# VHH binders against Ras and Rab interactor 2 (RIN2), part 24

Target 1, 92 residues: Ras and Rab interactor 2 (RIN2), of Homo sapiens (Human) (q8wyp3r787to878)
Amino acid sequence: FQNYLRVAFQEVNSGCTGKTLLVRPYITTEDVCQICAEKFKVGDPEEYSLFLFVDETWQQLAEDTYPQKIKAELHSRPQPHIFHFVYKRIKN
Short names: E, the ipSAE of ESMFold2; O, the ipSAE of OpenDDE; V2, 0.75 times the mean of E and O plus 0.25 times the DockQ between their complexes.

## First folded at step 19 (VHH; framework vhh_rezetamig_d1)

Design j5 (from z8 with K101R; at its last fold request DockQ between E and O 0.82; V2 from the best seeds 0.77)
Fold by ESMFold2, fold request of step 21:
Structure j5 (fold): chain B 92 residues (1-92), chain A 124 residues (1-124)
Amino acid sequence: as target 1 above (92 residues)
Amino acid sequence: QLQLQESGPGLVKPSETLSLTCTVSGGSISSRTYYWGWIRQPPGKGLEWIGHIYHTGNTYYNPSLKDRVTISVDTSKNQFSLKLSSVTAADTAVYYCARHRGFVYGRTPEFDYRGQGTLVTVSS
């Protein structure tokens, strides 16, 4: 199906931007975080994670989750949902 | 072997806060793979997922309960906790702590480990 993943980058010092990533269908959240760290030029990648924002809530995605499968699942639900993948600080 | 054990008061008065702790042994709560959750089973009803926490402190709650729920993690003690405020008789249930993988949206996740459960009665 589509091999693209839209990820927003949220950080005050760099502004709020987004990129569409070319990814394989089975990319893990861990791999997406690695790509994002390089694409968004973060110096401290261990302080960032990928989050799902849906229904006004944030869910931090564990490393062995699959964003493309999450996207497909949310699209397939009877009622469409607005959601975003966001690469941002954990505030650890 | 991983074990999860609930602890806390078994009786809570209406309008007060239910407070439980889950102690994790035989494994670390600081996992980049797992979420740590709470579920409950009221008498005569099915299981109801309450919410979960990731080791970083990020939480996700059942929308029907989210205004009354706080889940916290203490990685130094290998524990996570549940606070449910403003309880009523409807909150009487067996409460379980549990571990799961995978993203959660709109439904109960599949747990691979669960505690034995603790009955909490809201009465007086």
Scores: ipSAE 0.636, ipTM 0.825, lowest interface PAE 1.2, mean pLDDT 88
Fold by OpenDDE, fold request of step 21:
Structure j5 (fold): chain B 92 residues (1-92), chain A 124 residues (1-124)
Amino acid sequence: as target 1 above (92 residues)
Amino acid sequence: QLQLQESGPGLVKPSETLSLTCTVSGGSISSRTYYWGWIRQPPGKGLEWIGHIYHTGNTYYNPSLKDRVTISVDTSKNQFSLKLSSVTAADTAVYYCARHRGFVYGRTPEFDYRGQGTLVTVSS
């Protein structure tokens, strides 16, 4: 696994900004969310979660999933896909 | 012990909406660990994943069915439901509600629990 994870922070009024996180291979989505909350200075992190955006579809990631494993899985597939991890509000 | 059980009409007319409910017992659907999904198996065909819902109410659907599928959750009843609109004979299948972990994309996830299944026949 690569030790970096690109995460985009999406807010309705602020647009979308990205950060590269240095994370361990087995970091959980929950942990990534905590890192994002800190780095993006989110005051209400309980209203945010990590989403996978791929092929025009959104999927909220469960807290005990592994974004680095997801990244590796998507990269290993014969058909390459552009995907994004997006930290955003759970419900709009 | 966790148990999932499907309920709903076993016969649906073409163009109508298939509606099923999954009742979960022995565990809470308000889990941060699991997705709650629907799968089906048409006669003589393989297992097809329909979609899932997370405890937050966020859903993810099979792209081939997303335009007709709605999955909802009722945490107060510990239930989640499936609606499949505009059904045809091709939607005849045994439908299962199931629980799974991990993300889903381009393949059927692994389920650790599922219901016994209920046959839904689309016929006039």
Scores: ipSAE 0.862, ipTM 0.929, lowest interface PAE 0.5, mean pLDDT 94
ESMFold2, look of step 19: ipSAE 0.562; ipTM 0.813
ESMFold2 (binder alone), look of step 19: mean pLDDT 84; pTM 0.856
OpenDDE, look of step 19: ipSAE 0.833; ipTM 0.908
ESMFold2, fold request of step 21: ipSAE 0.636, 0.484; ipTM 0.828, 0.773
ESMFold2 (binder alone), fold request of step 21: mean pLDDT 85, 85, 85; pTM 0.869, 0.869, 0.869
OpenDDE, fold request of step 21: ipSAE 0.856, 0.829; ipTM 0.925, 0.908

Design j6 (from j1 with H55Y; at its last look DockQ between E and O 0.84; V2 from the best seeds 0.75)
Fold by ESMFold2, look of step 19:
Structure j6 (fold): chain B 92 residues (1-92), chain A 124 residues (1-124)
Amino acid sequence: as target 1 above (92 residues)
Amino acid sequence: QLQLQESGPGLVKPSETLSLTCTVSGGSISSRTYYWGWIRQPPGKGLEWIGHIYYTGNTYYNPSLKDRVTISVDTSKNQFSLKLSSVTAADTAVYYCARHKGFVYGRIPEFDYRGQGTLVTVSS
C-alpha cells in the first residue's frame, strides 16, 4: 500500500547522493521538493527543483505534477526506460 | 479570463527563422503550476507538439524538432516566444500557443487554454 520514490541529490562537481522517500501515490512535485530540502539540508531551497532525466534529456517538473504517476507511465511503456528523479539547482 | 494571442509574420522564406510571440492576458505567465507551450498543425495533418517552457526558463522540446527550436519567456511583458530555424515547406502549419499542466513524454499534453492560431506559410 505504501510507495517509495528514489530521488538523487546533485551538486555541481560532486557526486550524487540518493534517498528513498516513503510517499503516498498522490504526492506532488512541490511536496517532494519540500521533503528533499529538509532531507538534503539545503539552505536555499528556492534555487532547487525536481527534474526528470529520461532518454538523455532533462525536464523540470512543475509543482503540480505527480512523480508517482510519471513513474507509472514510464513503467507502462512497451520498452523499459531508464529514468531518474533528481533534485538539483535550477539554472540561473 | 485567461487569453493567449499569437503574433508574428505569416510568411517566411525557406532557410530563414520562423518567429512567433504569444501574449498572455488575464493571468500571469509566472506560474509554478503551468507550462507554456507551442503546437502546430500542418494542413491536412494532426497536431504536433513543439515544446514548452516553465516560468524559470527551463525548456523541453519535441526530440524531432529540438535542434531547430528555441522557446523563451519574457516575464516582464507576460509573453513567451517560438523560434524555429532553417524552415522548409514542411514547416507550413497553423501555430498555436497554449498552457498545460502535467508531464510530457511521447504524447501531446492536454491544453486548458490556447490561442486562436496563426497560419505560417513557408514559401519563396
Scores: ipSAE 0.602, ipTM 0.818, lowest interface PAE 1.5, mean pLDDT 88
Fold by OpenDDE, look of step 19:
Structure j6 (fold): chain B 92 residues (1-92), chain A 124 residues (1-124)
Amino acid sequence: as target 1 above (92 residues)
Amino acid sequence: QLQLQESGPGLVKPSETLSLTCTVSGGSISSRTYYWGWIRQPPGKGLEWIGHIYYTGNTYYNPSLKDRVTISVDTSKNQFSLKLSSVTAADTAVYYCARHKGFVYGRIPEFDYRGQGTLVTVSS
């Protein structure tokens, strides 16, 4: 796996800001969320989570999932899909 | 010990809404590491993934069913539910609620706990 993960920070009425995270292959979603909270200066990280956006659908990622594995899996599909990891509020 | 149990009508008329509830005991659905899903197996066919819900209430549905599927959670009752609207004979199946980890993308996830299943027949 590549040791980078692109994550977009989404806030209501403020657009999206992207960051490239240097992360180990088996980093968990929980750990990614912690990194995001720090980098995007989120004061209430308990209200945020990491989501996968693919094929016009949102999926909240459980804390012990592995975003890098998900990324690798999506890249390995016979038909590539455009996808985004998005750090955003769990519910608006 | 965690237990999942499906409940609901075993007979539904065409065009009506199938409604099932999964009651979880021996553990909380308010888990940060598990999804709570529904799967089904039509007679003579393989398992089909329907969708799941996270403890936050966020859902993910099978794209082939998403327009007809609603999954909800009631943490106070330690339950989650399935609604499938506009049913046809093709929706006749044994329905299971299940707990699983990991990412689901066009595949049936591995689940560590599953209900016994309940047959739902769509018939006039």
Scores: ipSAE 0.828, ipTM 0.905, lowest interface PAE 0.6, mean pLDDT 93
ESMFold2 (binder alone), look of step 19: mean pLDDT 85; pTM 0.863

Design j7 (from z5 with S33T T108I; at its last read DockQ between E and O 0.85; V2 from the best seeds 0.78)
Fold by OpenDDE, last read:
Structure j7 (fold): chain B 92 residues (1-92), chain A 124 residues (1-124)
Amino acid sequence: as target 1 above (92 residues)
Amino acid sequence: QLQLQESGPGLVKPSETLSLTCTVSGGSISSRTYYWGWIRQPPGKGLEWIGHIYHTGSTYYNPSLKDRVTISVDTSKNQFSLKLSSVTAADTAVYYCARHKGYVYGRIPEFDYRGQGTLVTVSS
């Protein structure tokens, strides 16, 4: 596993800001969200989550998933796809 | 122990909307680990993944069904539901609600629990 994870922070009317996080291979989505909340100075982190964006689709990642494992798996696919991890508000 | 149970009409007319509800007992649907999904198996065919929902209400659907599928969750009732619009005979299948913890991309996830299934027949 690589020791970095690219995460985009998406805010309404503010566009996206990307950051490269230095993370351990088995970091959880919950931990990544915590790091994002701190780095992006999010005041209400309970309203945010980490999403996987791939092939024009959004998928919220459960707190106990492993983004680094997901990244590795997607990179190993026979047909490469562009994907993004996005920290953004959960839709109401 | 955790149990999932499908409920809803077993007969739907073409062009109408298929509606099913999954009632979860023995555990909370508000889980930080698991997604709550729907799968189906048409007669003589393999399993097809329909979609899932997280307890927050975030959904993820099979691209082939995305335009016709709506999954919702009611945490107060510990239930989640499926709506499939504009049904045809091709939507005749045994429908299962199920739980899984893996993200989904390009393959059917592994389920640790699922309901016994309910047959839904599309017929005029």
Scores: ipSAE 0.886, ipTM 0.942, lowest interface PAE 0.5, mean pLDDT 94
Fold by ESMFold2, fold request of step 21:
Structure j7 (fold): chain B 92 residues (1-92), chain A 124 residues (1-124)
Amino acid sequence: as target 1 above (92 residues)
Amino acid sequence: QLQLQESGPGLVKPSETLSLTCTVSGGSISSRTYYWGWIRQPPGKGLEWIGHIYHTGSTYYNPSLKDRVTISVDTSKNQFSLKLSSVTAADTAVYYCARHKGYVYGRIPEFDYRGQGTLVTVSS
């Protein structure tokens, strides 16, 4: 079945890019990170993770979380919220 | 068997910093699955989520407390900590450390393990 997940790639010294991934509804954050490492051609994938950006705040998503479920839950709120899934370096 | 234990001073003066440590035993704090969090219950009120930390050091805080909260992790000691600055009488509560899965937005997460709690009183 065809599902889509928009992921932005953020790098400190370059502009942001984005890709729409074709994913299954139950894809894990771990699997999304693996796809992103390949698609964005990062050389050090252990230093990157998937983050949720909403209300101007970042939350690192643990590997056993489900971005499609998160997307559905955020869309179900009474007010529309702008949110992004962002593949970026883990800050120290 | 996983156990979480809070420790720290039970009495803090107004305007000072509340500081607590959670010691994790029977399991590793370095987990790619779990978040490590702090919650509190003021007298006569319900449970309030304070924030959490992932093993990478990445934190996420309750927006109402964000400017006063720092959560830290020390994986070598299997511990994580809470600092809450500029306390007032409203910060008097039983404080718990806890473990949970899943992201946090708009609702308190479901915890699978929680410490016994430690009362912190803010009084001069």
Scores: ipSAE 0.655, ipTM 0.850, lowest interface PAE 1.2, mean pLDDT 89
ESMFold2, look of step 19: ipSAE 0.595; ipTM 0.816
ESMFold2 (binder alone), look of step 19: mean pLDDT 85; pTM 0.872
OpenDDE, look of step 19: ipSAE 0.885; ipTM 0.941
ESMFold2, look of step 20: ipSAE 0.594; ipTM 0.820
ESMFold2 (binder alone), look of step 20: mean pLDDT 86; pTM 0.876
OpenDDE, look of step 20: ipSAE 0.803; ipTM 0.901
ESMFold2, fold request of step 21: ipSAE 0.649, 0.581; ipTM 0.850, 0.820
ESMFold2 (binder alone), fold request of step 21: mean pLDDT 85, 85, 84; pTM 0.874, 0.869, 0.861
OpenDDE, fold request of step 21: ipSAE 0.885, 0.885, 0.819; ipTM 0.942, 0.942, 0.904
ESMFold2, last read: ipSAE 0.604, 0.613, 0.559; ipTM 0.832, 0.827, 0.806
ESMFold2 (binder alone), last read: mean pLDDT 85, 85, 85; pTM 0.870, 0.866, 0.872
OpenDDE, last read: ipSAE 0.882, 0.876; ipTM 0.940, 0.939

## First folded at step 20 (VHH; framework vhh_rezetamig_d1)

Design m21 (from j7 with G106N; at its last look DockQ between E and O 0.80; V2 from the best seeds 0.00; counts 0 for: pae E 2.3 > 2)
Fold by OpenDDE, look of step 20:
Structure m21 (fold): chain B 92 residues (1-92), chain A 124 residues (1-124)
Amino acid sequence: as target 1 above (92 residues)
Amino acid sequence: QLQLQESGPGLVKPSETLSLTCTVSGGSISSRTYYWGWIRQPPGKGLEWIGHIYHTGSTYYNPSLKDRVTISVDTSKNQFSLKLSSVTAADTAVYYCARHKGYVYNRIPEFDYRGQGTLVTVSS
C-alpha cells in the first residue's frame, strides 16, 4: 500500500476539488471522511460520505471499509480502470 | 442471532414486477459495516448478484440488471426490499437476501448471512 489517497470533494453545482491525503494503509472510510470534513471545511459532515466512482457507477463505501485496500485491489487488476474516491453529500 | 427472511409472491406473470421483502431480525440494518443485498440462483445456473443497499439508502446494482432493479430500505421496520420490473422466464430463480461487508466490483461479494431463499417463478 501507498501512503497517499486521492480524494475529490464534490458539491452540488460546483466542480470537484481534489486533495491528496497521507493516510495509513488500514485507515477506514470513517476516518477518511473525518479527514475530508476537516480539510474541505465541511460544516455538516454527517450529511457526507465517501463514494467510489468507477465505470460510470457510484458506490457508497461503508464506514468500516478500507479505501487504501480498495485502491490497491483496483490497481492490481489486469485491466486498468480509472476510479475516484469522492467525498460528497448523501442524497437521502 | 441475526436472521434474514425473504417474503413475497412465488409466482409472477411476464412483464410484471417481482417484489420481495427481506425482514431482518436479531440485528439492525443500520449498520456501519454491512450492506444488504439480493442474490439469485436460476435453475441449473450459478449465483448472480443483483445489488445491495446501505442503511443510508445508497444503492449499487449489477450493471446487467440496474435498469430493472430497485432496492429500498425501511430502517423503521428493519426491512429492505427488491423490485425487479419487466420480468421474463429468465428471472425465474431462488432469490436470497443477504448481508455482506466490503465493496463490490466485478465479483460476487462474500455473505456472512443470508436467508433461506424463496423461489420466484415467472410464468403466464
Scores: ipSAE 0.880, ipTM 0.939, lowest interface PAE 0.5, mean pLDDT 94
Fold by ESMFold2, look of step 20:
Structure m21 (fold): chain B 92 residues (1-92), chain A 124 residues (1-124)
Amino acid sequence: as target 1 above (92 residues)
Amino acid sequence: QLQLQESGPGLVKPSETLSLTCTVSGGSISSRTYYWGWIRQPPGKGLEWIGHIYHTGSTYYNPSLKDRVTISVDTSKNQFSLKLSSVTAADTAVYYCARHKGYVYNRIPEFDYRGQGTLVTVSS
């Protein structure tokens, strides 16, 4: 079945914008990046990647990771966590 | 086939910087799939994850160590490295370099390959 993934788009010197993506539950990070490149109209998609921001720190997600699994795990924690999936340039 | 080998000094003086290099052979460090990490085991204690690096240079560190840790990668040499500053006797441990998949958040990742380990002793 379909699932939803909120992804923020961050560009240099501009504010973040976001979209809720309709995705399959086992979508990979690589597939999310492809969708984001189209949705956010980037011209140089190889310079972007999906990052996880949680607990004041960034982690670039490797291409075969599963954002929906990460989201589910973070939601299962006993304390609320603020986290964001962010599509942004690798060299920010 | 994949092999990871630690190298560096086995003895480090207190307050100095521990510096290790991991050489990867039988595979490329420039992987879109894997992270390259460091773990350690102090004598008589369990494993402690130190941090990892992605081939693009993106790092994530154990929060308890992050102020003293730098991990770097040199893809041209197929190597990654660890620097741990201001060491004390508590940093005496066997240090392993390792490869893993998946993200890490407040958890020790599951490593599929690791080196044989190198003992680093912090002593005067």
Scores: ipSAE 0.440, ipTM 0.768, lowest interface PAE 2.3, mean pLDDT 87
ESMFold2 (binder alone), look of step 20: mean pLDDT 84; pTM 0.861

Design m22 (from j7 with Y103F; at its last look DockQ between E and O 0.54; V2 from the best seeds 0.64)
Fold by OpenDDE, look of step 20:
Parts: C-alpha cells; structure tokens; sequence
Structure m22 (fold): chain B 92 residues (1-92), chain A 124 residues (1-124)
C-alpha cells in the first residue's frame, strides 16, 4: 500500500479540485471523509460522501470500506483502469 | 437478531428473468457501514459473488454478470432484490442474500450474515 490517496472534490457546476492525502494503508472511508471535509472546508459534511468512479460507474463507498485497499486492487489488475476517488454531495 | 431471508420462484424458464427478494429483519438496511449482496452456488461449484448494493442505491456487480444483473433496494420495506435476465441452465444455483462491510474489489466479500439460501432451477 502506498501512503497517499488522491481525492477530487466535486461541486455542482464547478470544476474538480484534487488533493493528495497522506493516509495510512487501512484508513477507512469514514476517516477519509473527515479529512476531506476539513481540507476542502466543507460546512455540511453530513451531506457528502466518498465515491469511486471506475469503469464508467459511480459507487458510494460505505464508511467501513478501505480506499487504499481499493486503490491497490485496481492498480494490481492486468489492465490499467482509470479510477477516481471523488468527495461530493450525496444525491437526495 | 438480524435475519436475511430469500424469496422468489424456484423455477425459471430459459431466457426469462430470475427475480429474488431478500427481506431483512432485526436490523435496518439503511446502514452506513454495510453493503447488501447476492451470491450463488451452482451445483458442484464454488461460491460466486453476484454483486451488492448500498442503501442509497449504489451498486457494484461482478463483471461476468453485470450485463444481466440488476440489484435494487427498497428501504421502506427493508428489502433488496436481485434480477438476473436471460437465464440459462448455467444460472441454476442456490442463491443467497448476505450482508458485508468493507470489501476488496475483485474478491468475494466476507459476509457476517447470510440467508439460508434458495434454490433456483432454470429449466424448460
């Protein structure tokens, strides 16, 4: 596992800004969301979550998932996959 | 105590759609920490992971089945369902609904709760 995680912050009708987070290998999605809320200065973090975009599919990550494990798995695939971790609002 | 129970027809004709529902009791599917999944075991074969759904409706499917699989959730009924279209004899299996937390993509998740399973036979 690498000790960094690239996360994009996505706002409606706005461009994405990315930050590189220095995180431990077994950090949870919940913890990553907390870091994102702080770094992107989100005032209502309860309305945001971490999403994985891969293979043209959006997936909201549950709190107890491990983004670094997901990242490692995606990198280990025989064919390279473009993927993004995106911190954005939950659709309600 | 959390319980998961599969329900649906045990016989499906080829080319039709297999439909199952998992009813969850003793706990809410509107959990922020769990996914709700489907797995199956064909006769004489190992377990195959089908896919899962988050309570918000976010899904992830096994790539080998994704074109035929639809998983949906009904939080008001505390249920989630599986639809598998264009079935063949190869889809004959015991189907289980299950719950799991974290996962690694490309691997079968570890489930903490699972239904008893229901046999679905594809036959003319």
Amino acid sequence: as target 1 above (92 residues)
Amino acid sequence: QLQLQESGPGLVKPSETLSLTCTVSGGSISSRTYYWGWIRQPPGKGLEWIGHIYHTGSTYYNPSLKDRVTISVDTSKNQFSLKLSSVTAADTAVYYCARHKGFVYGRIPEFDYRGQGTLVTVSS
Scores: ipSAE 0.814, ipTM 0.903, lowest interface PAE 0.5, mean pLDDT 93
Fold by ESMFold2, look of step 20:
Structure m22 (fold): chain B 92 residues (1-92), chain A 124 residues (1-124)
Amino acid sequence: as target 1 above (92 residues)
Amino acid sequence: QLQLQESGPGLVKPSETLSLTCTVSGGSISSRTYYWGWIRQPPGKGLEWIGHIYHTGSTYYNPSLKDRVTISVDTSKNQFSLKLSSVTAADTAVYYCARHKGFVYGRIPEFDYRGQGTLVTVSS
């Protein structure tokens, strides 16, 4: 039972690319961001963060959140959910 | 000793904008761990989550209210604010500012600190 997390990388002029990351079940958002900075080769990682996109709405994930727990909670809901984890620039 | 205190007018006319400020003392609003949120409780009803802001300025709002809500943060004053536009009598409630961890979807988040609350009445 390998743990995987699908993360999209969204960059303004280059569109969107996805990767499936092999991660520990208890990985934090902070750690996912570090992996994404390396995998997507960003030079300014402090300007990026992990977001949850669901119901056409974005939520920036605080560094002490757990994407695998979020994924499990969304999948356990009885209603259908379409969601994405997206590594992208912070708008601030 | 973290404290959150709401301030703002207790009476707002219909169609106007409700405006509240939360002042945070005993801790910094610039936390990479916490979200800063607003909740309300109409008379005789349960709590309703309004939305939150991360210290970066990133917001997330209750879908039922999102067209009328603006939450802002001023890290230099250690404050965050709520504006709710086009109010009606249905917006009469006790409003609380609060802190929480974790993502929000379909459930009111668990707050670890909350203000005392301020009653806002919408009436002509």
Scores: ipSAE 0.518, ipTM 0.778, lowest interface PAE 1.9, mean pLDDT 87
ESMFold2 (binder alone), look of step 20: mean pLDDT 84; pTM 0.856

Design m23 (from j7 with H55Y; at its last look DockQ between E and O 0.66; V2 from the best seeds 0.00; counts 0 for: pae E 2.04 > 2)
Fold by ESMFold2, look of step 20:
Structure m23 (fold): chain B 92 residues (1-92), chain A 124 residues (1-124)
Amino acid sequence: as target 1 above (92 residues)
Amino acid sequence: QLQLQESGPGLVKPSETLSLTCTVSGGSISSRTYYWGWIRQPPGKGLEWIGHIYYTGSTYYNPSLKDRVTISVDTSKNQFSLKLSSVTAADTAVYYCARHKGYVYGRIPEFDYRGQGTLVTVSS
């Protein structure tokens, strides 16, 4: 759904939680990170970023990327793929 | 104007590690917008994407090469690097460093700036 984006929050000492965000189709990764910092109540948002997890690999998303476009592209492929957007510490 | 320049040995022995550095001038490597990547072109063949790095140190590699590839960034020198281990003659190619936007999944990204390229030959 183009107006919704499911984002998981991963933290070292707790399990993952997920929230479905109401977003515009052209929201940037920078904007998603801002929303996530507020929704997940992180105190140090500069240490977090949005990542794409697909095919057992992680990719940090640069600020000027578009998660809804990524979601649409992955859904358009003939082979279904399981993927997750994850807000987590850059730390590594 | 932004420029990228590859440097490193042009001849590498089989089973050793190919090592290249890309020096960025006319702009900062510490960009929240761009990824810094490596591509190569074997003789008579098309381009192959190797991988990229974000300025935070986060990497993403071509799955067919990932077990042999390390890309690193040194923001204080405005440089990023490629190491490709256990090389064979099949790794002989012109290697380019490049900048791009966007995520990568199963596609070669569109590069907006690319170095001149450097030939690396794997031979005894």
Scores: ipSAE 0.512, ipTM 0.779, lowest interface PAE 2.0, mean pLDDT 87
Fold by OpenDDE, look of step 20:
Structure m23 (fold): chain B 92 residues (1-92), chain A 124 residues (1-124)
Amino acid sequence: as target 1 above (92 residues)
Amino acid sequence: QLQLQESGPGLVKPSETLSLTCTVSGGSISSRTYYWGWIRQPPGKGLEWIGHIYYTGSTYYNPSLKDRVTISVDTSKNQFSLKLSSVTAADTAVYYCARHKGYVYGRIPEFDYRGQGTLVTVSS
């Protein structure tokens, strides 16, 4: 596992900004969301979550998932996949 | 204790849509830490993961089935459902609804709870 995780911050009607997070290998999605809330200065973090965009699909990551593990698994595939971790508002 | 129970018709005609519902009791489906999934086991074959849904409605499907699969959730009823369209004899299987913590990308997740399963036979 690498000690970094690239996360994009997506806001409605605005461009995405990305940050590289230095995180431990088994950091949870919950923890990543907390880091994102701080780094992107989100005032209502309860309205946001971490999403995985891969294979043209969006997946909301449960709090106890491991983004670094997901990253490693995606990288280990025979075919390279373009994927993004995106911190954005939960669709209500 | 948490219980999952599958319900739906046990017989479906070819080209029709298989529909099953999983009723969850003893716990809320609105969990932030679990996914709610469907798996199946065709006769004489191993388990096949179909897909899962998060309580918000976010889904992820097995790529081999994604074009025919729809999983939905109804938090008010504490249920989630499976629809599999354009069925053939190959879709005959025991279907299970299950819960799992997190997921492993591209692998069948480990489920901590699952239903007893329901046989769905595709036949004319």
Scores: ipSAE 0.821, ipTM 0.908, lowest interface PAE 0.5, mean pLDDT 93
ESMFold2 (binder alone), look of step 20: mean pLDDT 86; pTM 0.882

Design m24 (from j7 with V104I; at its last look DockQ between E and O 0.90; V2 from the best seeds 0.74)
Fold by ESMFold2, look of step 20:
Structure m24 (fold): chain B 92 residues (1-92), chain A 124 residues (1-124)
Amino acid sequence: as target 1 above (92 residues)
Amino acid sequence: QLQLQESGPGLVKPSETLSLTCTVSGGSISSRTYYWGWIRQPPGKGLEWIGHIYHTGSTYYNPSLKDRVTISVDTSKNQFSLKLSSVTAADTAVYYCARHKGYIYGRIPEFDYRGQGTLVTVSS
């Protein structure tokens, strides 16, 4: 099911919500962020990005990465793990 | 031509903080594509990934080192840095700064540019 991508939206004052996106297999992180800005109705999309959350750590995904490839690689591993794609504010 | 150059003290006393700076020239550190990372190689041993930073300031660290590592970026100086606290003799290594793409989970990234490396010795 390469055409689905589950993305959580995290906001300090709103908790977490999630949506399943119907996307092309080669969608970029930049394109996912554009979809998320619309779906989660953010007014300041330049302050948000897509992150990978795995093993209680965060990685900001660079704009020309491919979340569907990341998902496929993580699913192909022999050991189970929990990961999430999270659209959230960038922090420095 | 993109170049990366490590700078900082080559000798650090045990229990103190190792501090290195990487200066990027011939290209901008503010890239939408690349991460800026630190790796090290202890004498006679393999490479160990330390961590990376995206130009926005977002960091990701090797879990075995995370409690002692800080990586920071200064886009106005086109530089990023490494601080490794509470060093011991086990931290003696050649340290490299490097550029890479992609996410990290369970493997060393593929670097397309790397500095020449700087030996840091931890000794009294």
Scores: ipSAE 0.527, ipTM 0.787, lowest interface PAE 1.9, mean pLDDT 88
Fold by OpenDDE, look of step 20:
Structure m24 (fold): chain B 92 residues (1-92), chain A 124 residues (1-124)
Amino acid sequence: as target 1 above (92 residues)
Amino acid sequence: QLQLQESGPGLVKPSETLSLTCTVSGGSISSRTYYWGWIRQPPGKGLEWIGHIYHTGSTYYNPSLKDRVTISVDTSKNQFSLKLSSVTAADTAVYYCARHKGYIYGRIPEFDYRGQGTLVTVSS
C-alpha cells in the first residue's frame, strides 16, 4: 500500500478537480469521504460518496470498503487499468 | 439471523422479462458494509454474477448483461429486485439473491449470505 490516494471531485457543470490525499493503508471509504468533504468544502456531504471509475463503469464504494486496498488490487492486475476514485453526488 | 428469499415466477416466455424479488429478513438492507446482488447458475454451468445494488440505489452490473439487467431496491420493504429483459433459453438458471461486501471488478464476489435459489425456466 501507498500512503497517498488520488481523488477527483466531480461537480455538475464544473468539471473535475483532483487532490492527493495522504492516508493510511486501511482508511475506509467513509473516512475518505470525510476528508474529501473538508478539502473540497462540500456543504452537504451526506449527498456525496466515493465512486470507483474503471473501464467506463461506475461503482459506488460501500462506506466500509478500503480504497487503498482497491487501488493496490487494481495495480496488481496483469493488465493495467486506468481507474479513478471520484467523490461526487449520489444520484437520486 | 439474516435470511434472503427469492420470489417470482419460475417460468418465463422468450423475449419477456424475468422478474424476481429478494426479501431480506433478520437484517437491514440499509447497510454501510454490504452490497445486495444477484447471481445465477445455468444447468451444467458455473456460477455467473449478474449485478448488485447498494442501499443508496447505486448499481453495478456484469458487462455481459448490463443492457438487459435492472436491479432496484426498496428499503421500506427491505427488498431488492431483478429484472432481466429479452430472455432466451440461455437465461434458464437457478437464480440466487445474495449479500457481499467489498468491491468487485472482473471477479465473482464472495457472498456471506444467499438465498436458497429459485429456478427460472425460459420456455415457450
Scores: ipSAE 0.854, ipTM 0.921, lowest interface PAE 0.5, mean pLDDT 94
ESMFold2 (binder alone), look of step 20: mean pLDDT 86; pTM 0.879

